# VHH binders against Regulator of G protein signaling rgs-3 (rgs-3), part 44

Target 1, 363 residues: Regulator of G protein signaling rgs-3 (rgs-3), of Caenorhabditis elegans (q18312)
Amino acid sequence: MWRSYKAETPELADETQEVDLNLHDSSESDHEGRQSRSASITSSTSAPASNDVTLQVPITNSSATSPTPSTGSMYFIAGMFDGKEKVNREQPPMPTTDGVEYPRAASWAAGNCANVLNDDKGKQLFRVFLFQSLAEENLAFLEAMEKLKKMKISDEKVAYAKEILETYQGSINLSSSSMKSLRNAVASETLDMEEFAPAIKEVRRLLENDQFPRFRRSELYLEYLEELLPRSYAEKWAQSFEGLLGNHVGRHHFRIFLRSIHAEENLRFWEAVVEFRSSRHKANAMNNLGKVILSTYLAEGTTNEVFLPFGVRQVIERRIQDNQIDITLFDEAIKHVEQVLRNDPYVRFLQSSQYIDLLSKLK
Below, E stands for the ipSAE of ESMFold2; O stands for the ipSAE of OpenDDE; V2 stands for 0.75 times the mean of E and O plus 0.25 times the DockQ between their complexes.

## First folded at step 14 (VHH; framework vhh_5c3l_4)

Design i8 (at its last look DockQ between E and O 0.09; V2 from the best seeds 0.00; counts 0 for: pae O 10.5 > 2, placed apart)
Fold by ESMFold2, look of step 14:
Structure i8 (fold): chain B 363 residues (1-363), chain A 125 residues (1-125)
Amino acid sequence: as target 1 above (363 residues)
Amino acid sequence: QVQLQESGGGLVQPGGSLRLSCAASGFTFSDYAMSWVRQAPGKGLEVVSDISGSGGYTEYADSVKGRFTISRDNAKNTLYLQMNSLKPEDTAVYYCAKVTVHEFSSGWRLDWDYRGPGTQVTVSS
């Protein structure tokens, strides 16, 4: 018989957030924040492990030749977007916070990028992120495909499809087979949208695997979330360790504090186990994550080493060696790590300038 | 005082069907997601299906998708698993689990609490 440890202390706020596993991005049950939870499982399989959480690293960031802010909107860097004469690369406007509560905005990072793309404010924020990251062509292509799909068959639709191909064939990163499918779909002039599906799916995968993980940890998104964060939410962290870790802004500030005392490894391990458990329906992804967690955090002498009681690491190692990886693999380890975080760094965080200064800024 | 009691298991031929039930008490059933978890001989625990507290969202492991259907009756505090087209590989002890979900912007912290005795399903050819 197997039993999961759970240090659960129900509070009214925990009950409204904690109790509904919604794993479908089309879910419309109850509160808006829970609607977006339904897609979080797919993100665990597409996000490789990364140590570079707080530093946003553009791929190349090679050279803006003449960033002249005198007008700003018209003077974009040639070639970075592979722009044509008709493309005016203006910075998109930031979405307002009007009518957006923190749980809705927090949900944009859950699951896969469909969550953010299906929310009008979230999509606009993601567009700003992509613009700043010089990667907006993938979203622009998907939007053009959506517009094309809604057009009735006509000479205008055929012309638009050809314009899409001309505009994007040199800038979007498709496999040769998907590019061939796209060219064939446009050349046929019947414009059967099923013929565009391979290209559309591949562009969504490119966006999902690279830019969406960066968006979720970006300063742009975190600042938007923090603007929405009620002071009362952050005050509740003093009463709930689980509330602190469950809140994206709270976890971010706790990470910064942990880093300042050279103790971030326990939080990173905790996050990795959360991702591992979210892979529960994809055995290959879960197996791979289990092995990565062992090699990254539990091997002696690594820079990320998490200390565990004797016997706990050995059991994990043995189970991985025997390829006996299931949802329980890290139960004893994460229980220990949570207790370590709760008993010392969490208490110190609540007394730290990191937490106190944040509270003073919130309303 | 959380209590979970599974029932409905038994011996069935390949291709047959069974319906599992789980009676739940000691907590507000509709507030929690639930899962079915199974343990086959010589294997670890597999989460075969999940359902949201309202019942509006379900998900399945690839190994059972299209053959199994999870459902719940919140008025009766009961979780169900309809298992069709059963295969010898489905032989396992099946447990229901209360799922605690902590929302995170990068995903969800999921904790499974399975404490019932389970119900044996044997698919024998």
Scores: ipSAE 0.319, ipTM 0.765, lowest interface PAE 3.8, mean pLDDT 77
Fold by OpenDDE, look of step 14:
Structure i8 (fold): chain B 363 residues (1-363), chain A 125 residues (1-125)
Amino acid sequence: as target 1 above (363 residues)
Amino acid sequence: QVQLQESGGGLVQPGGSLRLSCAASGFTFSDYAMSWVRQAPGKGLEVVSDISGSGGYTEYADSVKGRFTISRDNAKNTLYLQMNSLKPEDTAVYYCAKVTVHEFSSGWRLDWDYRGPGTQVTVSS
């Protein structure tokens, strides 16, 4: 389903609320005038003296026998991180690019983790990524849960629920609460699927908030996309800076170039502002992201300091301080950064070996 | 210049069939996904079906699934829509549209950069 994930471009509802500025002219006059008082308070002087007291503090050489630090056996609780080295894990097969066009593959990075999971090739590529990231159990658990949900109530379903618990209880990072709920659900004679919901929610949250963002910027995903990228798309970047930044592969190559000229912070700031804007429906998230952006990119002396026009930073700082954080917080800053990127780095990128070599590789 | 021209529309009885064609020119037809979209009287534009550039992937709106078949002949630069078991609710102007992808850091959007003038399909007893 080519679900047009309408990224809801916020329709700027032009609510031209005509604020009827009724300039009520109220004139009132009042006068009052008074008074003077002078108070004078005085002068006084005094100077005094110098006393040089050379306190000869005696250097008593007390040879304090440094007590032999008792080698407190730091029992390295080494044992609990029996991270069973997943030594014998078989790598999932890479999906082929056969029958996959660029728009389909590009869509996997859009929106949320569901976009990649709902596509057979995308899900497989994500599985490979999760394997490489030692997180494949998260996806496997979710798949097992989906299978369990589809099963009719039977002894087989109860047995499968027990198998799931046994398989994943040591490999999935669940809260104590979610794990307890999961254990209770499996111990029950009547499998209440609602008792699995906390564990499912936590695993989905881990995929959505950690693994999926990492996947979207992974070399694995970008290489797969680049193999599918039509040359005509890359050629259009020469005419559209927005087209370059909008394309995952294009932005990746532009990032590499920007790194080479020590200008990557501008692109990172740009990406952070885009993420900030996407959080507009989550006030707490937006507030936190706004503060992070300020501290990471706009604070003086940061490693990722972005140079802004005079006053732009101060306005942002004031607005954050006053808790006036909205989608417009970085509008002036991002315009400046985009202009900086357009005027020099973009032009140089189009003439760079980075771009030319990419064009030569593409079909 | 990109040109798209639909044909094959007409009046048909309920349960009847039509085959729409779209002649494409001015671009490399095989490099682009194509859509059939329709607009019924007083309604917005609805996606009917999509097909990948190669023709290896197809999608359908739930309303037409199992009744309509999208196909393409890249050698002839032609898009097709076979419509079977037509219903009065299928009455619309049908457009051939060239799919374009807009990518950005926060997501992607499918859109159409070109569309034909459309062909009228009327399903009536």
Scores: ipSAE 0.006, ipTM 0.233, lowest interface PAE 10.5, mean pLDDT 82
ESMFold2 (binder alone), look of step 14: mean pLDDT 83; pTM 0.824

## First folded at step 16 (VHH; framework vhh_5c3l_4)

Design j1 (from h2 with K98R; at its last look DockQ between E and O 0.26; V2 from the best seeds 0.00; counts 0 for: pae E 6.1 > 2)
Fold by ESMFold2, look of step 16:
Structure j1 (fold): chain B 363 residues (1-363), chain A 126 residues (1-126)
Amino acid sequence: as target 1 above (363 residues)
Amino acid sequence: QVQLQESGGGLVQPGGSLRLSCAASGFTFSDYAMSWVRQAPGKGLEVVSDISGSGGSTEYADSVKGRFTISRDNAKNTLYLQMNSLKPEDTAVYYCARVTVHEFSSGWRLDWFDYRGPGTQVTVSS
């Protein structure tokens, strides 16, 4: 897998280049831990009732997806605890696709939720998703905090901070410690934004660890992407298995086909390895995912079992037992799984109504 | 032919700084995400940092966040890693690596490395 090259050109050893070393703004993305499950594109089914759920449930087939309501969004009719005349909920408008190309929309699922929140169309789509998931108050709170942060110290800023507390203290899901910090910050009236940071951080973690992974897998996001997908992208899947697997819409249609022939397990494993590799900067998360992949997909006798040559699985087991988990852990296994998918199901998919009908709908 | 060559390693005291460079040739540098990967003695590979082809998106391992800065100069086909506040645990061979990139649902790449340089040794000790 790795290739090494010797330097042949002496000018490449020039160490005299001046670089501005005072830069500390690295454009670094949020490094907070992810508890999301593999990048599945099927997400229409309800999950466990009334509490936040992690995507690490061992019983799932690792591709199971569905929005789950948070405790702060249990209302069928908004305002039921507030009485009459407050029971209406209206969905926010869907963002248009005008001026949005597929790569831009695809990028909303990358990294952490900052990517989607920093795009006006992406943020609006995420808001629709959160509304449908009864979790829109979390984003609304963060937006209110950004507005508060930008205000000059004034009686209006103090009044707005109190309004935020009154509006959200009963609906957002904060720990007792973070809620106390929020109340103290508002009561101080000096409005030092560092006193709001614990609450802001916790709400961002709720969005990041639960709602954003579900958004990435949602039918809402998938349908938006499919509307944008150029026909030429899908046509290239006939010449590139990697292109098919690497495309969110392509994987969705390939999964549907694989499910119809009872052969989805190899794709689920492939997706789990992609998630494992995406956690490469979080050693604890990567270690946990490696162990979950072994127990879910590679243990003999499981219903999700992927069949590998015997020696391949044994090497993975040995490395995990010896705490030798790094990004290469599944390289041999995934090469085998990709060959299995490429040699038969991929060819059949390209001949299937699933692929042909999709092509006929794309522009 | 793809070539990657690291430089800038050496001995440094704890708390010191080093700047690693990686000269790239044989491919369109700006088309590829790049990574710094390290291997401490007797340990497996650890991905230290990634940077997108444009340079607009970066990620860091928790162990180096706030201390290391990845950057690239696409006009000079060069990848950099600024390492500040170095600790003895940063002692490793550091490799620059080319990330295999293909369309993913996010436009984001899979984290496979198909090429790396021979590496440069960084040693942090008193």
Scores: ipSAE 0.072, ipTM 0.577, lowest interface PAE 6.1, mean pLDDT 75
Fold by OpenDDE, look of step 16:
Structure j1 (fold): chain B 363 residues (1-363), chain A 126 residues (1-126)
Amino acid sequence: as target 1 above (363 residues)
Amino acid sequence: QVQLQESGGGLVQPGGSLRLSCAASGFTFSDYAMSWVRQAPGKGLEVVSDISGSGGSTEYADSVKGRFTISRDNAKNTLYLQMNSLKPEDTAVYYCARVTVHEFSSGWRLDWFDYRGPGTQVTVSS
């Protein structure tokens, strides 16, 4: 599990070097003065008015009676969607923050869906998210399948398998093949657990590739993290720009501020460069991301154009053209952008109501 | 003061093995992700492998996957790189580096190197 950067406060070694302020007095004087000039010039001209031409294009009223297309067949598609009686499942309760520290909750976004599912509080929060996203059946199905696997009594196991099929066959989005396999498994006098494997795999894939990524970026998860954020973490952001950017909650608040001052493109570029650097084990991924970053943020006239010093963009373009792409590709560009963010937006953010209100909310 | 010092480099035949070590000091070693990076003559900087502070997560460049193994001993403040089945293309200066990590909604992201050792030369030749 990757851990966030703990900004170790460098112990400022109090080297009180007595800078001897020798006030040398030197006086000197000099003078001069000049001058003047004036000039004036004038001129004029005029030119002209021209013409009205009123071309009266005639409104020929041809009343072509377009045949009324027969409205018949569209009715059938509407009726099939009504039959999902969404079992009026009560909203699952929100997990409390009791006994949860920030690093624990932050770890739920790390890695794969198993990280959140293997944590009792994480799993519950994810369940709430799935409910809000109308996808709670996916998790419930997996839990039911786990229960089924642990059952030893044949008759009870068969009965429970039938119940699972009846409960979820209309609510989970399975391929025809997986659904057929599931039905065959339940129809069998001897439950072959291997026949459930396609459905389980497909639902796990849905959670991993769709719902879990959405959960990680959800407001629900961010709010939960913010509630767990120690005030001391936020206070350290006043001393560490890196600490601010490196924290998901901090970066969120900084983004809101940057939007208010129309400087969000700098943070987006920063995030893109971090993503680029994080792909450093995959040459093809780095190459592709490098090109995307160039076209999105560094090309002239883009909506997310980031302004760089002269020559920095050209060096990046040349290196991409020459296939000299490595982890250092954006080093000069990101240094510049970080400096831009540090010099004004960061200072203003620390004085903003956005940051002050956050600090007042945190325990 | 943060210090990193690599050792274990040398000359080896193709197909041979080396084990690099990096001694770390001046920080809580277990709290930081660590990397091995390398630079071959006339080539860019290549990240070889990464390891989390706990050692529970590892990543490898495609070029070294299945041949190299990164590990750490947090009690000894030491990072290791076991290199097997070495190839001439593995010839480079190898550096131990401390890695910055950021929290993202898409997961934890490895970023840059705030500290790096002086490096150790690895030469693979017949």
Scores: ipSAE 0.790, ipTM 0.958, lowest interface PAE 0.5, mean pLDDT 87
ESMFold2 (binder alone), look of step 16: mean pLDDT 82; pTM 0.836

Design j2 (from h2 with L110Y; at its last look DockQ between E and O 0.24; V2 from the best seeds 0.00; counts 0 for: pae E 3.9 > 2)
Fold by OpenDDE, look of step 16:
Structure j2 (fold): chain B 363 residues (1-363), chain A 126 residues (1-126)
Amino acid sequence: as target 1 above (363 residues)
Amino acid sequence: QVQLQESGGGLVQPGGSLRLSCAASGFTFSDYAMSWVRQAPGKGLEVVSDISGSGGSTEYADSVKGRFTISRDNAKNTLYLQMNSLKPEDTAVYYCAKVTVHEFSSGWRYDWFDYRGPGTQVTVSS
C-alpha cells in the first residue's frame, strides 16, 4: 500500500466576501460618574537571619548498573516491501565529460526537464540519477512511448504496446485512471495513441515536478559540473566575490566553508533574496517571498537570523506592511550581508583547504 | 565604460504601439542578460521584461505579458521593447538595464542591475 502523500495544494478559496460596509451612524451620548475612594493600609516588619546548615549530602556512590540497552530487534519491517525483483537493471553508464563544456552542462539545470532530456549527455546523466533514485522506469516508459508512436506496422505496434504494458504496469506509479486508459489502449485491436496520453502526461509530470528538481540539486549533477569546471573559473573567484556566488560549484564550496564557521545563514539569506528578485515578473509570488524572507531571516529569534544594521529591518517591515514591495525591498539588507561575507568569510575561504583543494583538482 | 541609451519613448493614445530601443556600448553585449524596467510616478521600480544574452530566453511581468515583446540584436548591440496595446497604466519612465545572472540548481536567476540608462518617457493618454 504505497501511501501516495497527496500534497494537498491548499486551494486558496477565492471567497470574495463582499464586506458590506454599512456605515451605521449611531450617535449616542451618555454621561457620568465620579467616585473617589482612598484606602490606605500599612505596615510591617522584620527579620531573621542565619542558619548555614551545611547539609553534607553523602555522595552515596550507588554504582547504578547501566541497564544493558536491550537490543530492541529493530525488526526491519523488510518484509512488506515485497520488492518484486526490480529486474536487475544494470546501472546505466555515466556519461563522459568528453566534448562537454561547462556552460552546456550548467544549462541542463535551467528551465524544464526537456533541457536535460534533449541533450544526449544530460539525458544519460539524468538516467543515472533516475536509476540511483529507483525511478529509471519513468524515462524508459517515455522512450518506449516515443518508439511506439514512430512505429508504422500495425501488428508490430500492437505487440510492442503489449510488451510496454507488461514491462511497466508494475513499476510505474500511475493513477488508476491512467493505468485503466493504458490497459484499454493495449486491449484495443486498433491502437488509439490518444489513450496513452494520460499515462504519458502523468509520467512527464512526475519527472518535471519531482525527479528533475532533485536531479538539479543532486550531488551527481554537482560532481559532473565540478569535473567540467575550468580552473580559470575558480581562479577568477579570488578576484570576484560575485563570480564565486554566481557559480553553482563555487557557491557549493563556499557554503561548505561557511558551515564550518557557522555563517551559512548569510548565504541562505543571499540566495533567498536572489530568488525574490528572480520572481519579479510575478507580483503575488514576490509579495509572498518577501514576507517569507522577513519571517525566516529577519525576525528576532529565528534559527536563520541575519544581523542587519539598525533601521534596515524596520524599513523592510514597514514597506511590507504598506504593500510597497518591489525588487528593491532587500537592497540595503543584501548589500550589508554581502559586505559581511566579503570582509571575513570570503577572504578566509580563499585561504582555506576547501578552495585550495578544489583548485588542485581542476584542469 | 558601460553605456546604455534608451530611445523611442513618447506620447501615444491608449491601444497604440511604441518600440523602444536601447543602444549598448562598453561591454560584450551578447554575454549579458538585459532588462527593461519602468518607474511610474509615485510607484516603485517594476521589471517589465528580461532577455538572456543569446536572446533565447525571455520573461515578462504579468502586467505586460502578451502585449510587450523584448528582443535584441547582438550584432547591433541593441535591445528592443515592442509595446502593443498600450494602456494608461503603462505610463512610466522606461530604463534599459544590464542585469546580473546567477547559476542555481533551480535554473538561471536574474538578480540585480549593474547599469541602467537615463531612461525614456512613455506617456499613454487620450
Scores: ipSAE 0.786, ipTM 0.952, lowest interface PAE 0.5, mean pLDDT 86
Fold by ESMFold2, look of step 16:
Structure j2 (fold): chain B 363 residues (1-363), chain A 126 residues (1-126)
Amino acid sequence: as target 1 above (363 residues)
Amino acid sequence: QVQLQESGGGLVQPGGSLRLSCAASGFTFSDYAMSWVRQAPGKGLEVVSDISGSGGSTEYADSVKGRFTISRDNAKNTLYLQMNSLKPEDTAVYYCAKVTVHEFSSGWRYDWFDYRGPGTQVTVSS
C-alpha cells in the first residue's frame, strides 16, 4: 500500500534537488524587532571583504610587505597542511549575471557537483566559494589533471606532471596510499591516466561530499540566486506553500522568519525527510538517515523535537525497529508538519517584513 | 486526472528479459520526471530507476544497475523499463510513478507518490 503527500506546482519547477540539513542561522539579532539592521550593524562592525583580507588596505601598518618586490602578480596558496609553499592569493572574480536566468543558476545545486562544474558561471562561483573556504586547491588540482589528460605524451607532459606534484603534494588531503600512487604515477615513464585515478577520485569525493553541500547552503550562492530571482516567482509563493518551500531562496527567507519566532524545528524536519527521500537509490543510506531523523527530531525531549499526533512517532519507531524502512516511512509525519507550517507560520511569513522587503528588491 | 497504466509484466525464467511499459495521460508528460518503483512480497517499496522529463538524465538503484534500462517516448506519452538478466529477487509488483517536481535534474523532488498506476506483476522463477 502507498501513502503520499499531494503537492503539484508545475509552474514552479526551479528548485534544488537536495535539502540542506546543516544550514545554520546566519541572521543577525535585532533587538528593535527587525532584521534589516544587519546591513547597518555590519557596516559599523563589519569584517573586511575577502579581497581586503589578502591586500594591504586593511593592514596599513606595513608599507613594505616584501623586501624582494615582485614585478608580477603574487600568489597566495591557503595551507591545509604545513607543507605548502607560501604564496599571496587574490580572490577570483565573481561571475557576472549576464545571460544567467534563475533556473540555470538554481540547477547548479541539483544532483552532484558535476552540475555546477559543467557551467562556466557556476564553476566560477564555486571557485570563489572554495577560495573563501580555503579549499580552492582541490578544484585547481582537478583542472590541472584535466589539462594533463589532454596532452600528448611528451617531455612537456612529464614536466607538467612533476609541476602538479610539486604544487599540490603539501596542500591536498590525500590518504597515504593515494599520495604514493600519485608520486609513482608522476615518476612513471608511461604517464598513463589510470595511475592518476586514485588521487583524482579522492579529490572529487572531497569536493562532492564536503564542499559541494556547503556551497549549496552558502550565503555566497544564495545571494547570487536572489539577485537572479524574478519578482513573479516570489509573488507566486503567496498562492502556493509548496512553491515557497520548493524554491531555494524562498525556503531560505522562510527559515529566517521561522528563526525570528523560534519555530524552525518543523522546517528542519521537513528538509530532513526530503533528504531521506532523495537517498532512495541507496538503501543503506536511506535506512541510516531514517534512524538519524528519528533520534534527532522525534525523540522525546530533544532540542529539535517535532510534536506529532498520537501514535505517529511510535509507528515510525516500530517500523525502524523491525527494519521496515522504505520511502513512505515519514509520510504521515510530514503531512502533519506541512499542515502546521501552512496553517500559521506560512500565512504570517507572507505578512512579514521578511517577505515584503524581499519583494521590494526584486525585479 | 493523472492516469498511469503499467503493462508488460509476466512470468520469466532467471536470466530472461521483460520490457515494461507505462501509458500516461492527464498531464504534460514531458514536463515531469518519472520513476519505476517495485514492491517485492513482504518487503517495502524500492525505487528502481528515475528518468528526467527530457530523458537526458537517468539513475538506477544499485540492485539493478547494468541490467535495467529506463527510457521514455515523449511523443507517445510512454515510460519504459527494459529488464535484462532477471533474478528471482527481481520478483515484485512494478509501478510507474509521476514525479511532482517539473524537472528532477534541475528541480527538487517532492510528493511523487501521489500518482502511480495499479502496477504490473513480474515473477522470476524456474
Scores: ipSAE 0.282, ipTM 0.710, lowest interface PAE 3.9, mean pLDDT 76
ESMFold2 (binder alone), look of step 16: mean pLDDT 81; pTM 0.821

